# Designs tried in a protein design chat: VHH binders against Iron-sulfur cluster assembly SufBD family protein PH0883. Part 5

Target 1, 326 residues: Iron-sulfur cluster assembly SufBD family protein PH0883, of Pyrococcus horikoshii (o58613)
Amino acid sequence: MLLNGEDGSMTIKINHVKEYEALVEIYKKEGLDTSLFGNRIAAIIISGDKIIGLNSVPGVKIRGEEVENGVKADIEIADNVKLPFPIHLCTGYLRSEGYQKVIFNIKIGKNSIVKFTSHCIFPYAKDFSHEALTSIKVGENSWVSYEDEHIHGEGVRMISKTEIELNKNARYTGKFSLTKHRAKELKLEMIANLGERSVLELESKVKAVKDDSVEVREVAYLKGAYSRANLKSTVIAFDEARANVVNEAYGFGDYAKGHVECHEIVKGNADVQTVPLLRVKNDKAELTHEASIGRINEAQLMQLMAKGLTDEEATELIIRGLLGEY

## First folded at step 20 (VHH; from s1 with L99I)

Design s2
Fold by OpenDDE, look of step 21:
Structure s2 (fold): chain B 326 residues (1-326), chain A 118 residues (1-118)
Amino acid sequence: as target 1 above (326 residues)
Amino acid sequence: EVQLVESGGGLVQPGGSLTLSCAASGFTFSKYTLGWYRQAPGKKRELVAGITRGGTTVYMDSVEGRFTISRDNAKNSVYLQMNSLRAEDTAVYYCAAKIWYRPNWDYWGQGTLVTVSS
């Protein structure tokens, strides 16, 4: 049985109202956009292994299935669709311990423009594993934006694998952010195949603290002629954290152009590594890279402390500045 | 045993000068960021001046241009030259040391009283 929300709220399952409300409160607390829970928005809301809410809109079909320890969802966008609002993918877990697997199969038709807002919300996790598998196929001449923001508790182990297929003239912009809380254990992988004249932009931002372990791998196969790819990863590593970032670009198509960037910032005894891999099998393809490992400035930190900030506050302020987050 | 011992405090007239010294022992002095804190009656402790491992100096706005912090690693000492003292500078001054990337100060002195009064 579904309950229709008042004042434009999403229809939710009656037996999950409390969970729904709890998630909304977390959104408020974390400063996330609560308007994403409106009934005018295509969305799937997942808590644990349960679908809490599901809403389709014209041109967008969402099918969800509860499976062992998680949820599978198929999302199909029709041809010639332009959505005024994003599609909301909300994955939450409100318990401290457990395992959750989510599988998203996303297909975008031709000549469509869509934005995804994805959230993984695990605020109370102490011993929790999250596995996310996503397949995204972007049709000819379609534009897709996919923003993924994570709010994690102290004990989240996460594996995220995303495969992206871009057809002719398709555009995809992907953003991943895990900077508000500690990463604990994170393995992030994004692999994209680029068709003719397709454009890929990926940006990942991750903060690692204490004994966190972070692995990031972004891969672009520029197979199509005149394809373009830009891969950018930023990792901030503190204390005794470990971070390994590998960005790969393969130039196969005529006049394909790829650029990979990796920027790491270290404070303390963190162990960080970045590897840019560029490979070309076509003399008409061009690939470039930029990599840096920087550090928190001791003097700058102290200056902020002299203004009355704590070390933690000062550090956070510096990091936000470095990340361009205001 | 780790020790930070301040000296040089006392009574001074407005406009006067004092030099505070802090002698450290029991730890690798050169690896630490150093600072002078002060606490006035009824107020919170505040960072007055700091000096990095590399010798870069930082000051609270109200003391900038009047106070000078310096360190001598060979003597395991940090100093605070205070000029143009004001009544509002009256406080107990504390020497402190920390590992720069750690959130807390690791070591504190017992403090020395500076009183600025006519």
Scores: ipSAE 0.619, ipTM 0.927, lowest interface PAE 0.6, mean pLDDT 92
Fold by OpenDDE, fold request of step 22:
Structure s2 (fold): chain B 326 residues (1-326), chain A 118 residues (1-118)
Amino acid sequence: as target 1 above (326 residues)
Amino acid sequence: EVQLVESGGGLVQPGGSLTLSCAASGFTFSKYTLGWYRQAPGKKRELVAGITRGGTTVYMDSVEGRFTISRDNAKNSVYLQMNSLRAEDTAVYYCAAKIWYRPNWDYWGQGTLVTVSS
């Protein structure tokens, strides 16, 4: 039995109403867009190993399968689709302990424009492991935006692997954000193959605190002629956190252009490493990189404290500024 | 044993001046960020002035231009020169030390009372 939402709400399985409500409340609490739960929005809502909600719209077909310890979802966007609203991918885990695996297979047709809003919501996690495997194939001339925001409890171990394939003239902008909460253990991998004249933009932002361990690997294979890639990773590491950021670009196509950036901000005794890897096997390809390891300014921090902020508040404000999150 | 001992507090008239001193012992003074806090009755403790390890100074807006914080690492001491004192400056003043990247102040003095009154 399905529960129809009021005033344009998403249809939810009746036996998962509690989970649904809980997720919505978390969205509210965290300041996330609750309008994403509207019935006009293509969406899959996952809690644990259950599909709570599933909504397809014209041009967007979402199929979900509950599997051991998680969910597998296939998302297909037809050709010539322009969506006025994003596709909402909500992955939640509302228990403190456990394991969850999600698999997303996304195929975008030709000449389509779509935006994905993805959330991983693990607010109560104390001893929780999350594995996410995503495959994204972007058809010819299609534009895709994929924003992935994570809200984690204190004890999240996450492995995320995303593979991206861009066909001719395809555009993909990916954003990953885990900055509001500690990372604990994070392995983030994004690998993209770029076809002819395709464009890849990746931006990852991660905060690591205490004894967190963060590994970020972004890879762009610029195989297509005139392909372009921009990879940018920013990690804030506090206390005794460890962070390793590796951005790789391979120039194979004629006149391919790639740029990789790795920026890390350190406060305390954090151990951070950045590795830009550029490799060219085509004398017409061009690759560039920029790497930096900065720090929180002690004086600036104190200045804010003198204005009445706590150290934590001041630090947060500085970080937000650095991240451009005003 | 770690100690921070304030001195120099007392009664002063409005417009007067006072110099507070804080002598530290028991820790590597040069590695610490230092600050002066004050707490008036019924009010929250507030950072009045701070000085970084490198000697950069920071002030609360209300005391800017009137107060001067300084440190002497050789003497393990921090000072607060207070000029043009106002009634609203009346408070117990505390010296404090912290590792700059830590969220909390590691060490506090016992406090010294400054009373500005006619």
Scores: ipSAE 0.606, ipTM 0.924, lowest interface PAE 0.6, mean pLDDT 92

## First folded at step 21 (VHH)

Design z10 (from l4 with L99V)
Fold by ESMFold2, fold request of step 22:
Structure z10 (fold): chain B 326 residues (1-326), chain A 118 residues (1-118)
Amino acid sequence: as target 1 above (326 residues)
Amino acid sequence: EVQLVESGGGLVQPGGSLTLSCAASGFTFSKYSLGWYRQAPGKKRELVAGITRGGTTVYMDSVEGRFTISRDNAKNSVYLQMNSLRAEDTAVYYCAAKVWYRPNWDYWGQGTLVTVSS
């Protein structure tokens, strides 16, 4: 039971129109791009264990299968495809409690350029578990961008596992962000295998507050000659939150080059540990690491408040300064 | 159970001096940042002076050089010495305490009125 739109138009199940409209309104309220729901956008829109919207476009085939507690989706991009618009992956859960599992299998052909925009939308979650399994295989000479921004309620427990395979000359740029909403419990694992002259760039940014628990593991196997990886993680942790980040890079290929960059910003009693693991398995490979830890200064915070800022405004200003964002 | 009690407010002529005191109970005083806020009728409440757990002081621009905040952890008290008072300093002054990394001030006093008038 696979759903897709005929002639490139999105198919919406009639008994889920309100859920679809609710997702659109959440995007609007959160400042996300609502044009992603347009008719020219290849997309799969999931709510709970149902596919409520599905659209394919020339060069992109999306097939979905509803399963118990979730959805499996296969996404195939043909060879020689250069899309003018992103492919939209929307995973929603609009109830306060429950469990959802999603499985994405993504295959990009050769010589293709494509962007994915992915959003997980769980705004009302108070006691909700989400499990995501993603496999991404990028064909030779292809350039993929994958941006993932989440909207969470106060009680989300998320486990996400992603495997990435980059063929010769492939490029993958991935960005994950969960900073405006509560992490609560977050476990992310990404494992990437890099072919000859392939390039991997991953950036993750997570804010943990209260008693949140965050675990991140990102692994790059630089197997091909001249492969390159840049892994950047940023953790902002307040209160009594815990975060553990492990970034691994393995240099197998001749002239493989890897860089791991870890940035931590702490306010209060948060416990953050960042562990780089770099293994050079080839005399001609180069792996490097940078780390920075910034702690919010009590006196600076108070001085900004004496200039008229709220605690939250002063905190945000200090964070932007510590990250070099202006 | 938690109390912050201000005292020392009153009527003072321009150029005069006044010392505000705030006695605290019901919490571990040395673990908190302290501050004095003021609010004139119809105006927003503003932080006048603050003092960190380690004793570092901060001031709003208009009172720096004239006001001095201090704390005495043995007496569970925070003070505001106000010198060279001006009519613009007229307000209700509030003592406040905060776990420094939390977004809100946790405890507030009831306020003490300071009037600077001829």
Scores: ipSAE 0.570, ipTM 0.899, lowest interface PAE 1.8, mean pLDDT 90
Fold by OpenDDE, fold request of step 22:
Structure z10 (fold): chain B 326 residues (1-326), chain A 118 residues (1-118)
Amino acid sequence: as target 1 above (326 residues)
Amino acid sequence: EVQLVESGGGLVQPGGSLTLSCAASGFTFSKYSLGWYRQAPGKKRELVAGITRGGTTVYMDSVEGRFTISRDNAKNSVYLQMNSLRAEDTAVYYCAAKVWYRPNWDYWGQGTLVTVSS
């Protein structure tokens, strides 16, 4: 039995109403866009190993399968599709302990423009492992935006692997953010193959605190002629956190252009490392990198404290400024 | 044993001046940021002035230009010169030390009372 949501809400399985409501509440609490639960939005809503909601729209076909410890989803966007709303991927885990694996296979047709809003919501996690495997194939002349925001509890171990294939003239902009909550343990990997005249933009933002361990690996294979890639990773590391950021670019195509950036900001006794790897096999390809390891300014911090902020508040404000999250 | 001992508080007339001193012992003084807090009755404790490990000074807006914080690492001491004192400056003043990247102040003095009254 399906429950039709009031006021334009998507259809939810009646036996998962509680989970649905809980997720919506978390969205509200965290200031996330609850309109993403509208019935006009293509979406898959996952809680644990259950599909809570699934909504396809014209041009977008979403298929979900409940599997052991998680969900597999196939998302297919037809050719010549321009969506006015994003596709909503909501992955939640509402227990404190456990394991969840999600697999997303996304295929975008030709000449399509689509946006994805992805959320991982693990607010109560104390001892929780999450594995996400995503494959994205972008058809010729298609433009894809993929924004992935994570809300984590205190004890999340996460492995995320994303493989991206960009066909001719395809454009992909990917954003990953885990800045509101601690990372605990994070392994983030994004690997992209760029076809002719394709464009890849990746931006990752991660905050690591306490004894967190963060590994970020972004890789762009610029195989196509005139392909372009920009990889940018920003890691904030506090306390005793460890962070290792490796951005790789391979210039194979004629006149391929790649740029990799890694910016880390340290406060305390954090151990941070950044490695840019640039490799060219074509003398017509150009690759560049920029890396920096900065720090929280002690004086600025104290100045904010003198204005009445706590250390935590001041730090947060500084970080938000550095991240451009005003 | 870690100790922060304030001195120099007392009664002063409006417009007057007072210098507070804080002597520290029992920890590596030079590795700490230092601050002067004050707490008036019924009010929240507030950071009046701070000085970084490197000697950069910061002030609460209401005391800017009137108060001066300084440190002497050789003497393990921090000072607060207070000029042009106002009635609203009346409070118990505390010296404090913190590792700059830690969220909390690690050490506090017992406080010294400053009363500004005609």
Scores: ipSAE 0.682, ipTM 0.958, lowest interface PAE 0.5, mean pLDDT 92
Fold by ESMFold2, fold request of step 22:
Structure z10 (fold): chain B 326 residues (1-326), chain A 118 residues (1-118)
Amino acid sequence: as target 1 above (326 residues)
Amino acid sequence: EVQLVESGGGLVQPGGSLTLSCAASGFTFSKYSLGWYRQAPGKKRELVAGITRGGTTVYMDSVEGRFTISRDNAKNSVYLQMNSLRAEDTAVYYCAAKVWYRPNWDYWGQGTLVTVSS
């Protein structure tokens, strides 16, 4: 079933109201912004393979199609659109096992300013696979921000692939966060092509625990003159978790400038590898990187515990110090 | 069967000395961080001294300089030498073991009473 928003109204199927309400309650429990379910918010709300909420606003057209095991969505922002509220993308799965595939095609016109707030809500998952394919094309002089935060149960296997195309003078700021819930098996790939004078800022933060397996690959192709990219990855890994992070930047355009930042915090026997791959293909381009690894030290942890902290409190304090979060 | 058995507690005069011992069995002792906790009536349990797998020692402020923790991996034992004892040191003392990077202490002894009184 193909659904379109009706002039700024949220469309809810009557026989899915209980599932919609369950998503809202999860937002409240997790401290997520429930105002995103308001009637002035362009949104697509997905649960399983069903669209259970759909709202468009002036300047934003959202078209969804229910497909086998998932949803395809096309999101189009017109030229000269400056949205006061974010566009809400909610991808839910409220069963304990199964598979979901979502495909987002997002096109932003020229001279537009928009923010996306994306949540993946899989709180009860014990044996669940999620596949997401996203294409984002940003028109000239447009500024896009995209924040992505996840609520996962203990058994989520996720593959996410995103392609970003930035036209002249476009700016994209993206943030991904999965730190409060199990990563379990996580594979993220993001590839961005930067036009003239475009700016890309990507920040990802992942916590891996127990036997979690995390793979992250982020790539910036700085094709246009004066294009700029900053890729920042933070991995916190405990126990016997494994993480592999590859950040790539390719300098093609005149005066292109790229920076890759990788930060690792390790506790226990976790195996983390972060790799910057920088390739300068133009003698006027400049690519730089920095990396840091902080290891939680057994003696430091015990000393804080002797000051009266629990292991968890001491660990959190050490992490804040290593990340410079004051 | 995992066991941590404390011994060496008893009555001692203020200013005196006492050595606590904890004999461990049923787990790979050398892979654990060890600690001595104490709990006085009506007080929360507090980490008095800890020793890492590599032998680094830590102490709560009020006992530093008076107490010494040590371990003997060949004998599967951890010790607490207590000198210059004060009335405030009166408590039940527990030995404990943890896998250092996990949040919980995995094993606890049943405790040995130390009373500092004239």
Scores: ipSAE 0.592, ipTM 0.911, lowest interface PAE 1.5, mean pLDDT 90
Fold by OpenDDE, fold request of step 22:
Structure z10 (fold): chain B 326 residues (1-326), chain A 118 residues (1-118)
Amino acid sequence: as target 1 above (326 residues)
Amino acid sequence: EVQLVESGGGLVQPGGSLTLSCAASGFTFSKYSLGWYRQAPGKKRELVAGITRGGTTVYMDSVEGRFTISRDNAKNSVYLQMNSLRAEDTAVYYCAAKVWYRPNWDYWGQGTLVTVSS
């Protein structure tokens, strides 16, 4: 049985009203956009191994299947679709312990413009493993924006693998952020194949603290002629955290252009490594990279504290400065 | 057992000078950043002066040029020389030690009262 939201919210399963409400409350607490739960929004809402909400809109077909320990979802965007609102992917786990696996197969047609807002919400996780497998195929001349934000408890082990295929003249902008909460254990992998004149932009931001372990791997195969890729990873590592960032670009297509950036900021005794890998098998392709490992300056931090800032505020200010945001 | 013990506080006239000392024990002193905090009645505790592990010093604006923080690792001690004292400097002064990359100060003294009054 489905219940229609009285406040214009999406239709939800009756048996999962509590989970739905809990997720909405978490969004409020975390300052996330609760309008994403509106009935005019294409969305899939997952809690544990259950689909608690699913809404399709014209031009967007979402199909979900509950499977062992998780959910499989197929999302299909038709040709010539321009959506005024994002597609909302909400993956929640509201227990402290367990395992969840989600699989997303996303196919975007031709000449379409679509934005995805993806959230992973594991606020109470103490001993929780999450595995996410995503396949994204972007049709010819389509533009896709995919923003992925994570809210984690203290004990999240996450493996995320995303495969992206860009057709001719396709554009994909992907953003991943886990900066407000503890990463604990994170393996993030994104691999993209670029067709002719396709454009890939990837940006990942991760904060690692305490004894966290973070692995980031972004890979762009520039196979198509005149393809362009920009890969940017930023990792902030505090305390005793470990971080390894590997960004790879392969120039195969005529006049393909790739740029990889790896930026790490260290505070404390963190062990960090960044590896930009550039390989060309075409004398017409060009690849560039920029890598830096910065650090929080103890004296600067203390100076800001003497001006009345907390350690956290001072650290944030310094980081923003290092990132060129001020 | 970790201990930070302040000394040197007291009553002084405006324009006077005072030297505070803090003796530390029970931890590896050289690995910590050190600071002097003060708290006046009805006000928040504020960092007056700090010194890094490497010996770099920082000061709040109102005490710059008047106060000098120093450390002696051999003696496990930190000092605050206060010159040209003002009524506004009246407060309980605390020495503190911090692992520099941690958000909180790890150890605090009990405090010593400094009163600047005519």
Scores: ipSAE 0.672, ipTM 0.956, lowest interface PAE 0.5, mean pLDDT 92

Design z10 (from l4 with L99V)
Fold by ESMFold2, fold request of step 22:
Structure z10 (fold): chain B 326 residues (1-326), chain A 118 residues (1-118)
Amino acid sequence: as target 1 above (326 residues)
Amino acid sequence: EVQLVESGGGLVQPGGSLTLSCAASGFTFSKYSLGWYRQAPGKKRELVAGITRGGTTVYMDSVEGRFTISRDNAKNSVYLQMNSLRAEDTAVYYCAAKVWYRPNWDYWGQGTLVTVSS
């Protein structure tokens, strides 16, 4: 059974109560914010190819459709909406094997302030493929924050593609992190089109270990006058992992400003590449980049261990030094 | 099968010297970082000295200048020369080996007791 979130309350399908409760218990176990399951939170809760929870609030309409191997969701925020609580997007898969595809179409009206908290919950995955397609259109003068946190088992293959359109004076801040769980195979692509005086800030941090393969591509088209973009990617790669990071910025608008940061930290035999692609198409636009690749030194690691640190603690200190995060 | 076998422990007077040896087998010795740990009763295990694949040595502060770690890749052996021994050096000493970039020490010896007493 399909439920629309237009009734203004959290709706749990009766035949999925135990599955919903299992997701809540995973949040508790992992230390995630369980208040996101409250009745005042606009939300769509997905498990497998089923919508198991759906809630709308004034100013937010969420519609979901179950499709083959997944869910499509349309999320619309009205004009002049300033939400006190985040909109919760929970995408779960509680089996060890399979495939899931989710499609999010998000449209934010004018003069609105909203935050999205997105969680992908795949704790038992051993042979699981996840594909996410997200379209985000941000209306004039609106401010959107989007935080994405993942819980992965050891065998997740993920492809995530996000398109962002920022209208005049819109602001978007996006954060993605996958550093506590196995990346395995990860492909992230973010493409943003920036209108006049819009602002984009994207931050991504991924840790690749063992034989993980990570690809990150973030693209900003600074089309509008006075548009600004800041793209920051951090990839930490150990063992025999492979990582490839491409950050692209295109300066079309008068006085557009873009900055690209890509930082890579290597330990062991990992193969990490960074590629900044900056194209200034307007003599009044300014694009800059900063990139670094650091390698962890065996002798300095051991010296820290002789001072009483574990390998992991010493490694973390060296990484902080290489990234300038002290 | 992989083995690390320590020898050379025993009773020694303060100010005396001992040489600990660790013979390794079952793995490609030259590709590992080596270390000597010690643990006295009721105390935390601590890295006393380490030596990288390239021969760089490191020491905990309290033993620097008194202890020397070395390795002989032809004999698959790592040594700890302990000079100017003090009562505080009394502990069980363990030989350990790791792939340098992995977080865990992969192999440990059984330990050899060093007692520094009058």
Scores: ipSAE 0.557, ipTM 0.896, lowest interface PAE 1.8, mean pLDDT 89
Fold by OpenDDE, look of step 21:
Structure z10 (fold): chain B 326 residues (1-326), chain A 118 residues (1-118)
Amino acid sequence: as target 1 above (326 residues)
Amino acid sequence: EVQLVESGGGLVQPGGSLTLSCAASGFTFSKYSLGWYRQAPGKKRELVAGITRGGTTVYMDSVEGRFTISRDNAKNSVYLQMNSLRAEDTAVYYCAAKVWYRPNWDYWGQGTLVTVSS
């Protein structure tokens, strides 16, 4: 049984009202956009292994299935669709311990423009594993933006694997952000196949602290002629954290162009590694890369402290600046 | 044993000058950032001046241009030259040392009193 909101809120299952409210409160607390819970928004709301809410809109069909320890969702966007609002993918867990698997199969038709706003919200997690498997197929001439923001507690182990297929003239912009809280354990993988004249942009931002372990792998197969890819990963690593970033580009198509960037910032005794891999099997393809490992500026940190900030506050301010969040 | 010992405090008239010294022992001095804190009666302790491992100096806004922090690694010492002293500079001054990437200061002196009064 579903409960309709009186004020334009999303329709939710009656037996999950408390979970829904709790998630909304977390959004408020974390400064996330609560308007995403409106009834005008195509959305799937997941808490644990339960679907709390599901809303389709014209041109967008969402089918959800509760499975063992998680949820599987199929999302289909019709041809010639332009959405005024994003599609909201909300995955939450409100307990401290557990396991959650989420599978998203996303198919975008031809000549469509859509934006996804994805959230993974695990604020109380102390011993929690999250596995996210996403397949995205973008039809010919379609434009897709996918923004994924994570709010994690102290003990989240996450594996995220995303496979992207871009058809002719398709465009995909993907953003991943885990910077507000510690990563703990993160394996992030994004692999994309680029068709003719397709365009891929991927940007990942991750903060690792304490004894966190972070692995990031972004891969672009530029198979189509005149395909373009831009991969950018930024990792901030503090304390005793470990980070390994591997971005790969393969130039196979005629006049394919790829660019790979890996940037890491270190404070303390962090162990960080970045590997850009460029491979060309077509003499008409061009690939470039930029890699850097920097550090927190001691003088800048101290200057902020002299202004009355704590070390932690100053560090946070510097990091936010480096990440372009201010 | 780690020790930080301040000296040079005392009574001075407004507009006067004092030089504070801090002698450190018991740790690898060159690996630490150094700072001078002060605490006035009824107020919170505040960082007045700092100097990085590399010798870069930073100052609280109210003392910039009047105070100069310096370090001598060969002598395991840090200094604070205070010029154009004001009544508002009256406080107990503490020298401190920290590992730059750690959130807390690792070592503190006992403090030396600076009184600016006519």
Scores: ipSAE 0.645, ipTM 0.942, lowest interface PAE 0.6, mean pLDDT 91

